# VH-VL binders against o27280: the designs that were tried, part 21

Target 1, 266 residues: o27280
Amino acid sequence: MDSMNVPEVLEIKRIVEESESVKTFIFSWDFRREVRPGQFVMVWDFRDEKPMSVSLIDPVRSEIGISIRRVGEFTDRVHGLSEGDLLGIRGPYGRGFELMGRDILLVGGGIGMAPLAALADEATARGMRVDALVAARTADELLFLDRLEAAGVNISTCTDDGSCGFKGFAHERLLTLEENHDMAAVCGPEPMMFQVMRILDERDVPAQLSLERYMKCAVGICGQCCLDDTGFRVCAEGPVFWSQELSRVREFGRYRRDPAGRRVPW

## First folded at step 12 (VH-VL)

Design Jc1
Fold by ESMFold2, last read:
Structure Jc1 (fold): chain C 266 residues (1-266), chain A 121 residues (1-121), chain B 107 residues (1-107)
Amino acid sequence: as target 1 above (266 residues)
Amino acid sequence: QVQLVQSGAEVKKPGSSVKVSCKASGGTFSDYAISWVRQAPGQGLEWMGRIIPIFGTARYAQKFQGRVTITADKSTSTAYMELSSLRSEDTAVYYCARSSYDFGSGYMDVWGQGTAVTVSS
Amino acid sequence: DIQMTQSPSSLSASVGDRVTITCRASQSISNYLSWYQQKPGKAPKLLIYKASSLQSGVPSRFSGSGSGTDFTLTITSLQPEDFATYYCQQSWSTPWTFGQGTKVEIK
């Protein structure tokens, strides 16, 4: 486990601009360290360290891709880097998604599509039918559409402003869909995930949801990523949880926590 | 009311190319997935590929990979299918057909009138 | 590629007859199956989608059933306008494939 907990300094091999605010940074990766869709890494820019979604897992090319949304000082600095620049990477950490059945629904909001894009690649490689509901505020914030289409994923889009696909929220679009899937995987804004989970539970669709919480240690000892009522640690027992595990959690979908553990409205 | 209007019949020589257009009217073009389906004389239907104009990429049946190019021009609400290296076996009626792109809806509810392409010496 | 096999290749029937056409997929396609009607010189017309859902404007004498690998199209009281060729088509995965067709002829 020594390599897992010490950042490895890696060269940025390629940068893909996914949108105005999202870039995917691609690194060479030795897959003796296995990476599963839904796991995360800690990215270190030699000043600060943040958890980031793994969006590309390519053992054939020995590559891993990490998608980063520009949202603050750390991510602004990382977005300013070029191919050949260095970053530290710890991980992977956490529990990834489990695939079952022949037919999976992905529901992703914003950057939440990143881990689901990696899952889509694995699901299609297994011969599963993959349907993806991709949600954002506007059309230009919809992520990975070309990649998902090229992989054989069947896409539906929704945007808050109606600029692409269904006008409205992901759960509203989901209510209009008639088919049940063998399973679902959900990642995005927590209020969206709560609403989607309720619909999927009523339809008896097994669902796995990927949560974000503030992280420090990434191995479950610091308590920064804990959920109310259960003591589940997102970095250790998650970030991927079954919907039944989350149904026991009062805070899920109702509020978030800051680095000091205080309740903050969504 | 959605309509798909295709370009007119063509007669081509073996080894040449043909480009068939499919202009959509009614609704918003970005709401469509456009497929191309051909039918040789006395034969059944054969799916060639499709494009979702808002995504810009296309999927092709393996049989046509490397010979067919499907494109779309959102500004004119027109999809195109170009088939190269024509053979006499490519003599067929070529249809465009649309569906919603939601979850790759593969049922084609609106069809163009068809474009007859004859490949002969 | 998923092969779709229709049966029969043709049939003769009279107005008022009940007609059943079958379609088998080479692997499970769940309910991702559509039925089309085509008259000579015309484009195909969608009748049934998702195995059993009737397309808007299609008469209720048409019905579809099945899931997995075996599907049927039923016409309960054949009308003069129903003499045509019928195709099934899977949309589980690309390439989307059609059955060979079933020609329904007047007796």
Scores: ipSAE 0.494, ipTM 0.751, lowest interface PAE 2.3, mean pLDDT 87
Fold by ESMFold2, last read:
Structure Jc1 (fold): chain C 266 residues (1-266), chain A 121 residues (1-121), chain B 107 residues (1-107)
Amino acid sequence: as target 1 above (266 residues)
Amino acid sequence: QVQLVQSGAEVKKPGSSVKVSCKASGGTFSDYAISWVRQAPGQGLEWMGRIIPIFGTARYAQKFQGRVTITADKSTSTAYMELSSLRSEDTAVYYCARSSYDFGSGYMDVWGQGTAVTVSS
Amino acid sequence: DIQMTQSPSSLSASVGDRVTITCRASQSISNYLSWYQQKPGKAPKLLIYKASSLQSGVPSRFSGSGSGTDFTLTITSLQPEDFATYYCQQSWSTPWTFGQGTKVEIK
């Protein structure tokens, strides 16, 4: 197997608490394995293996960061780990974001802001103007605000309950903004991404969206990450897709699939 | 209807500092940035820096980095600008101005009345 | 930092004249440009934002145009209350910067 396909056991160098439910685990990384914003890794806790987005790509410090939200048994176990503990990491995998133009909009919902934070760092390093709409249910779940501000990103916030910034959904805030951008990058809950994609398409803004699906192999063999209607494999042809590619996918924004392949509501 | 009301004129000696206040009335700090802009006699406008009170973060023009401190108190809807190590070329009218901090919203739609600061030996 | 250069530095005009003021940025700022009017002893007043959008309460004889590096403020049919100094300002990136100003005087 290629080194990319076999988990490397790495020591947790540092843990950053991003919110009550989200931690960023930082590892030393050999950048001979290149990592692009929007790619993912498979995290192995010696019992189970799950895909996670890379949120920090720092070649100068030789570090990567992986942001993980507590949502179940696997992530509960990982959140219980300390600095010095070990995790297996395979990857990176998938197609990352491509930057174009001089003016980019990021729309991130909850943990979806993680890969976009990595993209923001790259975009600002290129001298692009970066505008980020950071969305969550509550103020306490807004992620990476201090980091984005320090990077020179222009932030707008929205919360479902109105506790910080605009009260409402990300797409509702986007409708109230008069500005168009050269491109957009979107990641978050799939219903949010669907609504945001429709607005961006109507405005003729090129958009890339990052999807999550059930993954087993992460290299495109098992078929578990396939999208209806196109045969796209999220782990191989994605997880980052152009809005045009996704507009032909009926399941996008409507349902997901369980490990047995059955349709399940979001 | 929203107004920015600044503290009164000041006369200062070289080497001292000045702290100017800017209070929002008829409204509150919501999702806005507060900028400080100065104008020396007979000269143009010069942006000094701004704060976003929601985040408590400030950005400064490099010329003033290390000499200027911009702060905000959300509970009183008041922003402050303190300029230290004053010298004669700091003689100017100092304005505070409000803008939205949403994307591309760096235009200043509400201005304070200005605070004259004179630095003389 | 982005340098903003206005032209002319001053001009004389009569009531009813059409006046054009230009502003050039040292790099592309897309349409992140605003125009302000300032009368002696008063704070600046926003006229135009986003290069061409008219601020609420500003007369329609004011208009803005341009994008990238070259921008224009136009006043059609100059009125007595329009004699003032005009500034452009970029908001593409901090530090936000102003042009040096253009004084419009009565001929």
Scores: ipSAE 0.482, ipTM 0.747, lowest interface PAE 2.8, mean pLDDT 87
Fold by ESMFold2, look of step 12:
Structure Jc1 (fold): chain C 266 residues (1-266), chain A 121 residues (1-121), chain B 107 residues (1-107)
Amino acid sequence: as target 1 above (266 residues)
Amino acid sequence: QVQLVQSGAEVKKPGSSVKVSCKASGGTFSDYAISWVRQAPGQGLEWMGRIIPIFGTARYAQKFQGRVTITADKSTSTAYMELSSLRSEDTAVYYCARSSYDFGSGYMDVWGQGTAVTVSS
Amino acid sequence: DIQMTQSPSSLSASVGDRVTITCRASQSISNYLSWYQQKPGKAPKLLIYKASSLQSGVPSRFSGSGSGTDFTLTITSLQPEDFATYYCQQSWSTPWTFGQGTKVEIK
């Protein structure tokens, strides 16, 4: 409880450059604070605090990895840090993914592959077959391919420009795939997740989807992460939702909100 | 259509290594998984490992872990298999074979002609 | 590792016969099973993928069935060119593994 609500200052142990725009920051972690794939942490750079994906969960080495895409002032400052520099971490928060059955489909777009990479490690460790559809705009932005392959994950790629794998969007590729799965886990741009969810629902594949929203408190108090007209709080009832829960959400796949609560197109 | 052409037969001494090549033509090399499968005289087929050239990481059967290295050169559309610490039991025909890499498709629809490797003193 | 067991190890048959070869996996592999034909001195040739899908150019007298652990290759009317060794192979997980083979001989 106390460590979850107050940032712990941790030293950056290692930095992995995943792409030109994405770095994974690795920290020592006391696993008395259990962390599950799909949960998030709040990263504090001593000025601002932002939610970030957990992409590596390694109890054996006592390490956690947090993957961060450079997209603005906060992430630019964090990307400028070096090994040995300090960051505040609080959490983990939110509801993680649940694994079931013998095989799982992962559908990840861009940085959305980060929590799915952590899930893939757990699924393969449990002896599940893991198929991953990894999507990006271009080949250079496909994330975690070497790591997923080494873990035994069966990969299919798609890129908007066709530079690697299927040319097109993840949902277009999914329509051409005939493999059946016991469940799916989806994370990426919300428009992509909406389209993928519809296909999986039509196929009666149980699906869990991880949403991104603006967060301040991360424990469900401030209301900044609420979904339109449903009362769902992404930080408390999510970020991982079952597709059935999301089918009632009007804003899902249609727009997002800025820090002031104003509607902004995806 | 896709063709796989392998390097020629080799005769090796125990304790040495062999490197077999597999050149692909008639398709996009990066669209494939390339497997290596061997067959000892009078015996069945044995999968040794595979590589997906766009990922660069190979997987190996545990039996060969530490002795087999599988690599690919995208610029020449060529995969390689190197087997070290050769012993007489490694006498076999070594095949390369391809499948699409989508979800680790393991249905090998194009095979090389095979490379006979004989290990004898 | 997933073990694949074929039955029989060999059989003798006449042209026109119906031939059935079975393959058992040591654990469920869903439909991730393929069948290959190999003639002496030649590379294997894919016949069936996804347990029951016929590869392009393979005659319709070949068919595959099964799911889970038990699979069958059937040749409904054996032809002279079908005398060969047949292998099943799983692709559920690496290492991909083959059955020990079934030699189909003319009697």
Scores: ipSAE 0.492, ipTM 0.760, lowest interface PAE 2.3, mean pLDDT 87

Design Jc1
Fold by ESMFold2, last read:
Structure Jc1 (fold): chain C 266 residues (1-266), chain A 121 residues (1-121), chain B 107 residues (1-107)
Amino acid sequence: as target 1 above (266 residues)
Amino acid sequence: QVQLVQSGAEVKKPGSSVKVSCKASGGTFSDYAISWVRQAPGQGLEWMGRIIPIFGTARYAQKFQGRVTITADKSTSTAYMELSSLRSEDTAVYYCARSSYDFGSGYMDVWGQGTAVTVSS
Amino acid sequence: DIQMTQSPSSLSASVGDRVTITCRASQSISNYLSWYQQKPGKAPKLLIYKASSLQSGVPSRFSGSGSGTDFTLTITSLQPEDFATYYCQQSWSTPWTFGQGTKVEIK
């Protein structure tokens, strides 16, 4: 932990504009530090440090990609950077997704598609069939469609406003789909993940879901990422959990916590 | 209720190109994957490629990669298949077919009437 | 590419017969298999999708079974309009591929 938890300062090699509000920052990476889809890194802009999902894992080109949505002061500053600028990165941390079987369903909402895009690349490389339900508020916010298509992923889209694909929420589209998969991986807004989890559980589809929680240490010591009722630490035992693990968690899908630790409805 | 209507028969010389159209009606065009399938005289069915119009990007069978271009125009609900560098072995009936969009499901539930293309000097 | 092998390439049968046609994939395709009927001079017609689901408007004498690599189309009581060529097709991954066809002829 002592020497391993110091951020490594890395140069931004390339920036991909995924949407008006989302950019992927690509760095050279030494894969002796293994990275699994669903793990996260702490990104340091020399003022503040935030957890970010890895969206690209490319050992062939020795590259890692981190997708960041502009949502506040930290992410505004990072979005203002250019190729050649520096960021600190520590990690990876957490438990990533596990793959099983021959076909997998991905359900991603908004930036939640980032870790699922990395998983899709691994799954297709293993020869799995990958079906992805990609959700967003609008067509312009659907992420990674070209990349997923090029990888051979089978895509269905839904948008809240109906501008692309099914009009409505991801779980509403999922109810109209009759396929059973060997497993599913889910990441996105927690209310969406809760509803999707219910449907998958009813269909006996093993599911893994990636949670977001407030983090400080990222190694499980400070307790800031703990889930109510179980003591699970998102940074240590997660962020990826099996649906059975989450079925014991009262707060999942019910409420969130602000930086002061107060319960706030979704 | 959806129908696919293809352009008429064509006679072409070797080395030329042909572009076949496929107009969809009676539904939302963007809900479909549109495939092109050909059948040479006395032969079986051969899938050439498909497009999902909301993406605009087509996938092709390797045999046709570099010779076939599949496109779609959402405003007219029309898909196109262009086959270049024609040779006599390309003499066939060319079908367009629609499949449900659901995760790229490839069963083809609606077929066009077919377009006969004859490649002859 | 996934190769689809149909058997037999042709068969002769009488009205009322039970007919079975098999299709083997070169790798597992789960249930991503469809069956088509084609009569001379006509476009193919979808019969079965997802290995065993009957397309709307198709008579119940047609049924499909199988998963993985081995699939079967069954006609339980052959009718005069069923003399045609039948194709299987996988949709597990592109390029989508067809079997070579099975011609069902009147005895």
Scores: ipSAE 0.472, ipTM 0.730, lowest interface PAE 2.2, mean pLDDT 87
Fold by ESMFold2, fold request of step 13:
Structure Jc1 (fold): chain C 266 residues (1-266), chain A 121 residues (1-121), chain B 107 residues (1-107)
Amino acid sequence: as target 1 above (266 residues)
Amino acid sequence: QVQLVQSGAEVKKPGSSVKVSCKASGGTFSDYAISWVRQAPGQGLEWMGRIIPIFGTARYAQKFQGRVTITADKSTSTAYMELSSLRSEDTAVYYCARSSYDFGSGYMDVWGQGTAVTVSS
Amino acid sequence: DIQMTQSPSSLSASVGDRVTITCRASQSISNYLSWYQQKPGKAPKLLIYKASSLQSGVPSRFSGSGSGTDFTLTITSLQPEDFATYYCQQSWSTPWTFGQGTKVEIK
């Protein structure tokens, strides 16, 4: 296998606390290994390996950032690390977002804003108008607001409890907006993405959605990341899919699978 | 219901700095953008920059880069604009103005009364 | 920066007249265009946002139209309180920029 499939051990250069539960880990990166917004890396803590979204792509400073939410044993261990500590990184993997037009809508829920923050940087660098709908359960879980504002992104927020911006879900906010964009990019909880996709499809807005699935190999061999009804492998044909591709998938928005492949409700 | 009340008129020497305050009353401004717009005598309106107080990060018009600093104090609902290295051409009325920070929003629906700044030797 | 060009720079009109002011952007700004009224010694007052939406409390004799690069403010029956300077402003991208103004004076 080539260097992409063997973890490279890298030092944590810097840690940014994005919220109580989310940290961004910054690494020096050789950009001869190209990274696109929407691609992911496998992060290895010398005991386990998990897919993580790239949230910062900075060729000028030769840095990438990987945002990690503390949700379990692996992420608890990674959150306990300090600058100078080591992690294994392999990748990048997957299909990233494509940009088109002059005007893009980003819809992000929770940690789903991570790959969209990277996309926002690229879109603004191309001179696009970028509008971002940033969603969370409550105000202190809204991610990347200062960074997006500094990049020139036009932000709207929604929170389940109404503590910041629109009270309600992202799709409910979208129903109240008249604007059509040349394209949209969506990432977050799958039920949110399903509802947002339906609205964007009805408005004839081309949309790309980034899916999360259980991954083991990350190169399409093991079959653990397959979607029902299509045979798409999230790690190879995705994680970013066009809404047209996902409209054929009955699983999308209905249920999820645990690491053993068992169906569980969202 | 929201009103923006600005600090009083100032007379300044060339080369000095001025700091104008803009206090929101009748509501919080942390959910809004605060812009600064100036108007020289007999001239039109010129946007200088803005801050969204919950972010603390400001955007500036290129013309004012390096000379203007816009800040906000959320606890007092007050925004500030400081303009340094003053010249006679900076003689103007300086307005603060509010808009929603919601995307697509850039219309300024509430304005302060204005602060006259005169720069003379 | 996006340049906003208003026409005319001034005009004279009588009470009851129909007045039309145009605003042209140097690039497409979709409908991100606002109109303001300013009287001497006073702060500007928002009239129209999103090219055609009336701000709360603005009389219906004011209307806005246009999209892209070309926009129009119309006053259908000029009243004594309407003698003022009018500005357009784009909010497509920062820096937000204003037209140079149109002064509406009594004949």
Scores: ipSAE 0.399, ipTM 0.710, lowest interface PAE 2.6, mean pLDDT 87
Fold by ESMFold2, fold request of step 13:
Structure Jc1 (fold): chain C 266 residues (1-266), chain A 121 residues (1-121), chain B 107 residues (1-107)
Amino acid sequence: as target 1 above (266 residues)
Amino acid sequence: QVQLVQSGAEVKKPGSSVKVSCKASGGTFSDYAISWVRQAPGQGLEWMGRIIPIFGTARYAQKFQGRVTITADKSTSTAYMELSSLRSEDTAVYYCARSSYDFGSGYMDVWGQGTAVTVSS
Amino acid sequence: DIQMTQSPSSLSASVGDRVTITCRASQSISNYLSWYQQKPGKAPKLLIYKASSLQSGVPSRFSGSGSGTDFTLTITSLQPEDFATYYCQQSWSTPWTFGQGTKVEIK
């Protein structure tokens, strides 16, 4: 007898305004349901359900945080909520990041810093050196800088307009940085991730990248999160993939798909 | 081209506080981290902490946690180190030094001239 | 807290000698190591960063090597201005820490 996962209805405990367009929603969480950095949850507003990355994992306070960028009707409705309001949460789902070695490079673009902030907390707790390249269009859109600095993360910033740090794209900054790292974790706009992956592959740096695709079931049944004809399901085999796995994927970084499965340009 | 100029020597009584300034010129203050390093007479170098002015957050060596406050004023390109509850063992030369903040780069390529602080009754 | 141990604490040498100073970290620090020279009454001066990169304006007789836990500063032909105290420093993680120093004196 098959049954679908049902969301648990949770009260919004706190809301942190990370930027003009990004809020973090914090919930009490029973950590018998373990959550790992890079996993995602489905957030239900009683009309629609969307995958969101976990940005805060705090077993000591029994809290998780979910960072959401306002980009459309669903996220507009969620951004309109207040502390004490309710959301449905099911999960966690997917394959999280694996940590290896003694130092890690994080490369995050925009909201892509959310799962990397959670990973940074775990890496620093293990005593790893954590370097983070934080990218955005403008200084006002750089996320989690205070939190990362307080955690002991070593930050480099880049902005398209040059308002903070290096003027340019994350991969352009990465080309000018020659630091050695045992591994990398990457999350952000897919064109950025493609360019960063190419550089890291050339440098023989093991890299994990977190993808976002359209999802419905989140457990690998419906096929809506599949990549090209490879059969990889972002919700089941991902959302975190090694760069070697993604080298087989022709669509990565080249186009995206709408809910009907049609190819559209980035 | 960057220069760091520190405030002058100080003589202090035990239990008091001292605040040392470090003014940067040549280049933007926001591109660097400012560290504080002290050296007691005849002794080696001891890192006390640092600030990255863009982020406003300071990191401190555990030995000084709770006694030292490091701040920066971006408008004047000046960093400050305040050490409280002074003891005779705090008699030292206090240096400020800069490094790149990118990935917390910690090689200090420019040093201030040093500020002698003497703690005596 | 990463402890940095220099060897020797002091050495005597003549002008023209080859001098080596070693620095050992209590854990691996990759290549996040710097070397400084300090003369009496002066601030330290950066010589080497990232274990082996020579700072601009530093004479080529200075060189650095090593990675992980063991590092070496070498002066290939000691000059009169090189009699000073030398410090290694790790920048792998805060707190950044220095070795205890190596004083290079005239024999």
Scores: ipSAE 0.429, ipTM 0.728, lowest interface PAE 2.4, mean pLDDT 87

